# Miniprotein binders against q9h3h3: the designs that were tried, part 171

Target 1, 235 residues: q9h3h3
Amino acid sequence: EDGFTAEHLAAEAMAADMDPWLVFDARTTPATELDAWLAKYPPSQVTRYGDPGSPNSEPVGWIAVYGQGYSPNSGDVQGLQAAWEALQTSGRPITPGTLRQLAITHHVLSGKWLMHLAPGFKLDHAWAGIARAVVEGQLQVAKVSPRAKEGGRQVICVYTDDFTDRLGVLEADSAIRAAGIKCLLTYKPDVYTYLGIYRANRWHLCPTLYESRFQLGGSARGSRVLDRANNVELT

## First folded at step 15 (miniprotein)

Design pE71
Fold by OpenDDE base, second read of step 16:
Structure pE71 (fold): chain B 235 residues (1-235), chain A 86 residues (1-86)
Amino acid sequence: as target 1 above (235 residues)
Amino acid sequence: STEELIERVEELVEEILELLFDARKLAREGAPLEEIEELIERAEELLEEAEELAKRAGVPPKQIEFIREWVERLLRRVREAIERAK
């Protein structure tokens, strides 16, 4: 039953990624057009399915901003998945270390800081701050989910190239905080998404590697980052 | 509409999953091969339909390929379950 649920959730996530994206690409579009684009497509108003009166008439899977240095490299996701199946069949113990090695071997190293926000001004403001940071080169790429019919929380994802590069992960956290984001952040490698590993999976793997909490005063970084695997503060 | 196509693709993917999990369950229970193969064939038909609809919806080829590969891996698991039950 747990395996079915994980595979079902993986399929749903894949299906959601199939929807058209609204993209601002800083490599091809002048930075001066960002404000107009943000005003045209505020995430709180962009609807998943293009509801009447929304800025979008067609379905939107994600709203994304690509920075000047953005290069899409997904690695060998197919090889990763094949190796993951072989590992499951082998009956060998599966640990976070095992997944890290699989990710490295197949060059599937991307990860993301996640924040969940209710639809509204706070979400749109947060997204605008992140989008600017991406266009200014402080961040490489980010996306936000459109508004669902049920009015649930929307997610902003801020990507890093390598989840094994602790410094790069921390730098992204600092840039997010500098953009004015004060909410809780969690960091998740994409390898966990590609393998259908979610919370409460049958292997008891935690897909969240890091947690960032905003801190008022003292630290130059503006946040406290916890390594969840080791239960150690990094900052 | 593109929306309707994507919704249909999602529904088809869910149905494929259900079929393949049922097929795997039946294989483990020692059900007749003909009954299992019927579910596999239906899942393969639905995959082809899902791919076509996804293409029409403008889904990137890499994402479509990812779905196919995922389904093919599930199919392989069903086949392995059949062979183990023999």
Scores: ipSAE 0.000, ipTM 0.192, lowest interface PAE 13.7, mean pLDDT 83
Fold by ESMFold2-Fast, scan of step 15:
Structure pE71 (fold): chain B 235 residues (1-235), chain A 86 residues (1-86)
Amino acid sequence: as target 1 above (235 residues)
Amino acid sequence: STEELIERVEELVEEILELLFDARKLAREGAPLEEIEELIERAEELLEEAEELAKRAGVPPKQIEFIREWVERLLRRVREAIERAK
């Protein structure tokens, strides 16, 4: 998917967000039902556009788990889009700092830890661990992509409500590691997604703010976290 | 100029972020309340300055309100960390 343009990636993301989601909502569903729900909808088997041989016959955009305390607030996304257009025409430099300022002034603060895994047992096991951590209250909310028609990696997104709250972002990383996740994690603020900041963007911005790598015995968190913009270790 | 005012507001917002990050670190470590409160007080002073400069720069009231809401949320997290450390 390295060959796709920002416009193509944005269109795919919009389609996924608009298609039906399979949701386990811990605000209204007993935690005891989670294991059965996970068994019914393993992400390696749920297909993006539906298939008679999969758990779903209809399209599924995302498979999600909402925590008991989950309170979504997307902020002023419309105002953010207008401000982004103005920023692009203003001649001001487009940097992580100026994008952070746009995010704060429009209350578009959420962000996510991303992990990319091939379809299979390891993906399903990782998702189950994340989903349990969400339902138990150690994480706020998470979602995983369904299996694409062409194949390829699937993504698990673990959200935090404020990407500027660095300690909150690090707490989420710690909880992901405690759930048994050992793969590379990268953190991306939702403002970057809304504005189409992906790999190979025009402004040469790193599309992620943080990178987390698993390490054995070196940290209580089980990870080493790097601020990619400043190349500074945070843990 | 309006551009210089906006740039100063953004600088103040970044300073507030660093102050509240430091305050929360100290709170999590159980540092003396006086040290944490000094950082909080400074952040509140900078917020008031940022709000005044943003008004002078013609920043929409809703955006100024979002800056305050963001700071107040981070302040609540500092206070929660103080309570948990007890």
Scores: ipSAE 0.797, ipTM 0.937, lowest interface PAE 0.6, mean pLDDT 88

Design pE72
Fold by ESMFold2-Fast, scan of step 15:
Structure pE72 (fold): chain B 235 residues (1-235), chain A 86 residues (1-86)
Amino acid sequence: as target 1 above (235 residues)
Amino acid sequence: STEELIERVEELVEEILELLFYARKLAREGAPLEEIEELIERAEELLEEAEELAKRAGVPPKQIEFIREWVERLLRRVREAIERAK
């Protein structure tokens, strides 16, 4: 709860899911149309609430690309939230294992690699690389926030279907690096977002599980991944 | 107590995760199928124990079904890794 963390920015961006999304859906749209779509809707120019001179006149919550095999499943979020309130009242110890158990029993398993970039060419270029990786099948689904009216960094979210599947999470990191992304990445399970658990919390939980740093000519993966909670290198 | 049953389910879930992680890691490395199958069989035994304890603790059937679906999906990924390593 420090007010200005990457986690708070991501949680604020999630509130945008109620507004219309601009979606390139590879399940129904030919891959050959992607480049034209990316040129029409560069995230540095798409405004959150619509402005004269932007590609959009109406509000846009997210700009997203769905992979050909993408099948959305958010699980039982309402049941998760109810169970979390009951758990807080019970006085039972709350640990990372407790959160994993709640996530599994409510099928709230998705998580995401996050990258924060200033509006501009580098953001648009990074998003194009991620979008192509999604359409080509190396990643499942991704989204990027539109430009805020007051400015500030934008976030690219690259989702995996199961945060408990550590090897799957690391495979997504490799695919992001293979797409040419060199900035810092952090991985957060959606369960922490749904429960409002941020960097500073009374249970001393670390909602960011992994951190990925680009390493030129370094590891076989092209990046070094750190387990943030245990401060242990995984690659 | 119900709390002790839930705590044991949590422990079993963590053990299942570890077993399936190492099973898939061994599968990727082309380890002997016998070693991988031992980890899978142990994970399936722990799943059955977790389901029974969760049932005794009064966990809703839907949530117990989610635990089984979660394990079955991870098992499919282990089997896919075995096939790719061949």
Scores: ipSAE 0.618, ipTM 0.874, lowest interface PAE 1.6, mean pLDDT 86
Fold by OpenDDE base, second read of step 16:
Structure pE72 (fold): chain B 235 residues (1-235), chain A 86 residues (1-86)
Amino acid sequence: as target 1 above (235 residues)
Amino acid sequence: STEELIERVEELVEEILELLFYARKLAREGAPLEEIEELIERAEELLEEAEELAKRAGVPPKQIEFIREWVERLLRRVREAIERAK
């Protein structure tokens, strides 16, 4: 279940990026309106294609919340892709370090914590917690996938500006945990998505850099974060 | 299994990428159009296979559409390289 959802979600993410988004922008909308917006557009009821009886009549790619400090910076994705093509043609070894350098060179540094939840109250509650954390400035930006016709798990993505900033990645995990989220989290740089590097890729590159597991009664962070590349616990 | 189907879809997507990048390289090098078109045709066949397997695996239509759109963008780049080499 977890494998399919990640690449599926990356492809869906880029396709969904082309469809209209339902956005709450804390830069332009008062925080007092968040609860009404969440009630109007619960992710478990918002449908991908605007099905009859859904809160949305039109197709929705994503439901998103932008924090006050949110600044969209995608970097040079085209240059990144060109450099990636050249690298593949060169026959040079491709490592996580190589991808990190490509990302830095082209300023494609965004990454996201991912959580997968079944449609329903738990998803809507999780999303509400994340949305509040974004509006309160604990997180910068988050999005959730709408409900698919066939059902299946929905994804919440919580972004950080720089996947190479370990402290920032860990701070986002702490904020997610403080929002009451207890499920497994995986952290993926967007560079892997832009380059089409999926779980079962020929280079054996793991697109998941970090995993966060909830810990009852543990440290102030409420989670254990594993560096998957080095197989080291960071907390 | 669904997992095996997804793994196969991922493999096909990688193969499509390889083909189209090689096609673009050949186009830039001034290779015969016939050779490039053979690679494009093969990539399109693999895309159709990937889409079918993805459907069988229960991949949502929008994700399948994304794969197609991504391949189409690469195809466009190959075509642009062909036109620049004339």
Scores: ipSAE 0.000, ipTM 0.206, lowest interface PAE 10.6, mean pLDDT 83

Design pE73
Fold by ESMFold2-Fast, scan of step 15:
Structure pE73 (fold): chain B 235 residues (1-235), chain A 86 residues (1-86)
Amino acid sequence: as target 1 above (235 residues)
Amino acid sequence: STEELIERVEELVEEILLLLFEARKLAREGAPLEEIEELIERAEELLEEAEELAKRAGVPPKQIEFIREWVERLLRRVREAIERAK
């Protein structure tokens, strides 16, 4: 993300997490109500800070869909942050492996596939496809950012419960492709988000672990997935 | 030293990850159970070593428990793959 420092991006993420969310929770709401909810809250029209002319008059941080089997586990984020501060002070090398160790020892294992789309019909259509896949059980949970500014891209995040489980991450990618998504996807472990690892970080870490590119009719998987950390093609 | 102990724990964690990833891949491909079990046994040996070294390095008991829970989660995924291949 050029144009902003890591501190600015972290502050924006924290504000979004603290503001109210619009949630369709399939654990407590019948699947038959999803289409009406999607029509009421299209992400291209829901405004970040509220507007009387939009679906919301109050701020909205995220629009989310929780699957029927979704069981969240955030881990020990505070312990992770304390350990990160100690690691930076220690002089030990900061590598993907070291961060993986920190994530494991603090049980901060979740991660997400990211897709960035301009506000409009294509974003709303992509979100509807992802939301249906979540409610139908092909994906666990997803969220999409509200519209913050004219012309700015919005992000859809599709979560998996363990970023060290490569096969599970690839299964989520396949489900996203099966939902009709054709844009570039990148996978980011939540540990990187909590520690403020974005583009141009001081440790020269790639801010995402995997990259998925759509393949038109050629692949049985529907996509080509690259392990960016190890520079290895997985599919 | 504490630094050497932590570095060794990091190495063991990486080796456990590679062993269990290979075990799950072999399970999905229908490889012989004996081959998969050898990888699992090695991963369990390394987990015991990692727990002991983490304890000596002063890692809190809660965090050591998380390492075990993480390995148990990956082991569960391997066993699920074995079951589905039947």
Scores: ipSAE 0.231, ipTM 0.704, lowest interface PAE 5.1, mean pLDDT 85

Design pE74
Fold by ESMFold2-Fast, scan of step 15:
Structure pE74 (fold): chain B 235 residues (1-235), chain A 86 residues (1-86)
Amino acid sequence: as target 1 above (235 residues)
Amino acid sequence: STEELIERVEELVEEILYLLFEARKLAREGAPLEEIEELIERAEELLEEAEELAKRAGVPPKQIEFIREWVERLLRRVREAIERAK
């Protein structure tokens, strides 16, 4: 049992998206400046609402790194929301396939690998590895949450442009593992985030599509990936 | 019915996804080009069928355009995999 509802989680996500972001943009900033930027803004020290004792005095919603080729495309989110309301009133079953179809129709295709880590050295080290992979071109874009006032784990999100492209999703997993990441990863399409599909949703959908576990001496990719909806091993 | 037509479109989209995933995988493994092209041809056939059924179901032209664009993006990735495997 979680102490939060899907509505509470959605409100928190919206607030973070609306607050200012700290961004290293490789499209306009030389890669040689990355190490200094990472040292200035370690995610374990950047506070969500600002603090005179932290690197930021004002609120920060996200800390992000944009790759050199990054081109944002959120799709037709408004059309997606309208179609979702129509679907709910239609009586048609709400399934992973139905949601995938809505996402394709409205071009809301992006998704992300998620990792949750406690504030500290391990989080900062993991973020630095991901940020370098983005700037070097192995990953497209990533962001990490700032430290919340009440504590708790922080999340690193590593984005791919098309969650329906299974091979592309698996390639991102490989790049994350190559960056030295060994913790549990889960993959969530952004359409699920926009539609409020979180833990214990009313439609009994698994809130993530894939799960990746690091395996020493196992797969050539360094991980085992499970399709959670179909309970099928992909690697 | 309109509902049955939409369900059929969804089935065709899922089949297209499977075929293109398999085609890209085979391309990366250096499989014979004729085997990969057979999968691509089948996917293109299913796309034409899906577009026609979507039109009959009254799906707006903009939404049908999004489906075609999505398939075209996946086809480009398959072609890239073929080129890299040479």
Scores: ipSAE 0.005, ipTM 0.398, lowest interface PAE 11.8, mean pLDDT 82

Design pE75
Fold by ESMFold2-Fast, scan of step 15:
Structure pE75 (fold): chain B 235 residues (1-235), chain A 86 residues (1-86)
Amino acid sequence: as target 1 above (235 residues)
Amino acid sequence: STEELIERVEELVEEILDLLFEARKLAREGAPLEEIEELIERAEELLEEAEELAKRAGVPPKQIEFIREWVERLLRRVREAIERAK
């Protein structure tokens, strides 16, 4: 939906990023403490704005796990946004390739596999599997949203450092599947998030680059990955 | 024109991406080192060309450095794949 939906999603994302995070940081915390931390903060019970009856009394924007080798680099987001305004004013075509070029020249390369699950045991179990894969070094970093007052689905985001590295993106998908995840996954580059590319955007771009579906019957990767824009099977 | 130079830089960057994807795929499959190194050498040549054209087009030095860092990271992944395949 027009402007309102994009503005609403952007405002919610900004508020979550600014509020405190619950973080298990494997760079400074022994891996042996992970299970206790996961038991203390199951995402289905952690509330977005805090509740004395939940694990948190204060607002929580995200619950995150950082891998031992995690080295965040968001790139030049300010320069990206300035270049995006200039591009729109120029009348040049807005395509996936044009956005990829902006991402490369501003080092805004990270992206994420997304999964949406209802609050409950399956969400908590999926998050625990992802968190263990991060701490064991198969994934770089992940976060999960807390429970909203209205309920609704929560999102697990599993990040890769370079969305242009297609093989790296596929390796992350394989690691997610190896962690026991069977639900639908979609992959979105962070440049799309920063530029407000959502479901019904003005440029008619697919809001995600890839879709992964769990494959029954024993594929080597455990999934079927589709390039959504080009309708090409990658696995 | 400046716009034509920028378009050429973008074409070179896309070609570098294709070359390094192919190099990494071949490395993972244990292909002969000579084949992989030819793709790497071509990508490095295109990077130097892209940097020179970007400089002539007036692209800020920081953005040119980001292109080089991006290519160098992908090259490291190709070399890591070569070592793992051994």
Scores: ipSAE 0.738, ipTM 0.916, lowest interface PAE 1.1, mean pLDDT 88
Fold by OpenDDE base, second read of step 16:
Structure pE75 (fold): chain B 235 residues (1-235), chain A 86 residues (1-86)
Amino acid sequence: as target 1 above (235 residues)
Amino acid sequence: STEELIERVEELVEEILDLLFEARKLAREGAPLEEIEELIERAEELLEEAEELAKRAGVPPKQIEFIREWVERLLRRVREAIERAK
């Protein structure tokens, strides 16, 4: 049953990634146009399936902003998946360390900070802050999910190039906090998504490596970051 | 519309999953090979349809390839289940 659920969720995630994206690319579009783009496509109003009265007439899978330094590198996802199947067949123990080694071997190193927000002004404001940070070069790339018909939470994803680079992960957290984001953040490597590993999986793997909680008045970083694998505070 | 195409692709992917999970279940239960192969064949047909619709919807080739590879992995698991039941 757990395997079915993970595979189903992987298929849904793949289907969502297949839909057209609304993209602001800072490499080709002047930064001065960002505010107009944000006003035209507020995430709380952009609908997944282009509902009547929405700013989009066509389906939208994601709303994204690409920074000047953004270079898409997905690594060898096919090789990763083949190696993952071979590992499952081998009957060898599967650990977070095993997945880290697979990711390194196949150069599938991207990861993301995730925040879940209800549709509305707070979401749009958070997204605007993140989008500016990306365009200003503090962050490389971010995306936000469109509004679903059921009015569920929307997710903002802020990417880093290497989930094994702890400093880079922490720098992204700091930039997110500097953009005015105060909610709970969780960090998830993309390797877990590509392998269909979610919170409830048969291997008991936790796909969340880090958790960031906002802190008033204390550290220069404005957050407390917990390494969930080791249960150690990093900040 | 592009919307309708994408929605249909999502539906087809869900149906493929259901078929392949049922096929794997039947294989584990020792069902007749012919019954399992019918589900596999149907899943393969739906995959081809999903790929065509995805192409028409303007889905990037890499994403389409990812779906195919994912389905092929599930198919391999079904085949492995058949071989284990023999």
Scores: ipSAE 0.000, ipTM 0.187, lowest interface PAE 14.6, mean pLDDT 83

Design pE76
Fold by OpenDDE base, second read of step 16:
Structure pE76 (fold): chain B 235 residues (1-235), chain A 86 residues (1-86)
Amino acid sequence: as target 1 above (235 residues)
Amino acid sequence: STEELIERVEELVDEILELLFEARKLAREGAPLEEIEELIERAEELLEEAEELAKRAGVPPKQIEFIREWVERLLRRVREAIERAK
């Protein structure tokens, strides 16, 4: 993964949050309409700025699917950022444990599995699988980036409510694998994004907590999950 | 190397973030506008440097644009903090 991709994704996530989203909300829309929505807005064709001939005429920040159990809770992001500023000025050591405690204190606990795919059929197929898993209640919420003018990789984000809940993180990985996704997955807490902590940060903090690799056969989960902080396989 | 350039871009982005967070903090504390503007100016200089290095590293223009958009959003937050402190 190009180091720049993680920073790009964080900056993109923040910038794209300000533009309109194309949303399928399973709480208000019948599941039977999902296939028509996916056909209307394939991620490989939806353009970031509403290019001529795209399904969207206006800028789109994200394409998202909300499950029945989805409840948006961002926690106290402003308080988190203030506490982070104070921590930096204190000269105290900053560790992954410090960030975990900040996240808990401010209730900023969301995290996401990330996958990067080139625009095309494989991306659209992967997104369709994830969207179905969300609508069926196996996953809570997911989003995918629209196509860039330059045809760079698009990202699918599959969220979990609590990055400190290892079981919940692993369950989401299993659901993603069950949806037919075989690519590399990385798990990143949102706290790292909100604090602007990228791969090559001055504190040497790794924003990726988990890595999932697809495995053919043997494990019921269909993947090997590595705890990157401890360099231990969890499956 | 391309990798070294990318690492330098990442360092610059981190420095920009620090400057803008400090600027926002100072704004909330009612610091003199001149002190805040100095930090903003420095952040803008570092952004230009980061963009140039990213271009040299072969970073796609869209990724560079996202860095700019991110910085501009942070700048907006600083400006909002200045206006609230008046």
Scores: ipSAE 0.006, ipTM 0.214, lowest interface PAE 9.6, mean pLDDT 83
Fold by ESMFold2-Fast, scan of step 15:
Structure pE76 (fold): chain B 235 residues (1-235), chain A 86 residues (1-86)
Amino acid sequence: as target 1 above (235 residues)
Amino acid sequence: STEELIERVEELVDEILELLFEARKLAREGAPLEEIEELIERAEELLEEAEELAKRAGVPPKQIEFIREWVERLLRRVREAIERAK
């Protein structure tokens, strides 16, 4: 059961990655065009498989904004997958620490802050804030899921290039908060995504590594970040 | 055993991560350069040890290169923090 659910989620993620993306690329597009692009493609209205009544008539996997300095590097994903099969056969414990080691030895270091919001004005407003922060250089890259046929929450993903760099992860959290975002944030390493670690995975791992909660009066930053793998507060 | 060597490499990698995290925190706070350099030197020594043990354990050269590249990226961020604090 766990296997089926994880396989289904992995298949959906692969399909979204392979389908066309709507991209605002700050490396080639003037920043002055961002507001018009955001108005044309509000994520609450862009449909996953296209609809004549939506901004898109064709399938859209993701809506993304690339920063001026964005330079993708996914590492050795094929080597990671082979090593993962070997690890499972080895009998060694499958833990956050072991997966971190596997990520380092295959240079699969990127990760993302996730926020889940219902379709509507709040989602579109949050995405606009994140997109502006990316174009202004405060964040590196971000994407948001299109609207599913049955509804449900959509996800905004804000990427960092190295999940082991705790201070870099905290810098991204600060930039997200500075953009006006107050909802719960969780951080997931891309290595977990590539290996199919989602909710109810067969290894019973928490699918997120860090958690950020907006909190009034607690800290100068307005947020508290917890390292869930080590049960240590980072702020 | 090979398994013990790999476990030791993983311990060294984790220690390098903690050293460079502390070095970057100190750099951001404008701490004395000598204190930051001490942490950097320890991390570099542990990297050399990790590379040697990984080689003895039969870890593929490409994976050992990725460990070094990862450490070098973190070291660059420490140095950038030092420059920003000036």
Scores: ipSAE 0.776, ipTM 0.928, lowest interface PAE 0.8, mean pLDDT 87

Design pE77
Fold by ESMFold2-Fast, scan of step 15:
Structure pE77 (fold): chain B 235 residues (1-235), chain A 86 residues (1-86)
Amino acid sequence: as target 1 above (235 residues)
Amino acid sequence: STEELIERVEELVLEILELLFEARKLAREGAPLEEIEELIERAEELLEEAEELAKRAGVPPKQIEFIREWVERLLRRVREAIERAK
């Protein structure tokens, strides 16, 4: 039954990606319009399926902000999946290094910092801070889930273009902290998602590469980052 | 064998990543340009070796092009760090 529930959750995620998005695109929209857009579409009030009492009457899958330099590139996902099937058949050991190599050779490099927050002022304030960092060029792109019909936590995803660029991933963490975010953050590369590698997989791979915890009165970064794959402190 | 060539390419890719990580870290700290340039030159040498071995292993040209693009992007970030540290 757990498998059936997982199928339902996967279908819900796919539907969100396929439904319309509310997007502030800094490549074509002046930064001066951001505050009005954020006031119009606070994520705690935007409903997943539309409601007369919310900012939207129609379904919304995601609320997103694209940075001025954002250049989307999903890579060769089809080639990645074919190579993954061949690798599994080969009997060769499957390690984080082999997945990194597959990601590089198929240009499937993106990843994201994730944070989960309850609907309300704190979520809206956090999203506004992230959105401003994106428009100001400190972050590349971000999205936040709308409010589900049953309630529950919403997720903010802050993307980086290359999960192998450890310093770039750490710079994104610093920018998130500078925006006033203090909750737990976890970093996941999209390659693991495309290959269906989740928690408790047969290859004993950790799909969460990094974890960031806020440090009170700490360094200029404001956080402690752990490389979960190697159990090494990076900051 | 083809598998041994691919394994060597993976080793070279990891070494390139570590060299460019160190180069960017040193650049951010304002280290001497000569030291940073030495790491960059070594990474470029390893990239040429990786490309040749990948070609010998029968890796498609498109995938080899992606390896070069990946390294060039990381090199660009090192040079940006040098410029900011000035």
Scores: ipSAE 0.530, ipTM 0.843, lowest interface PAE 2.1, mean pLDDT 86

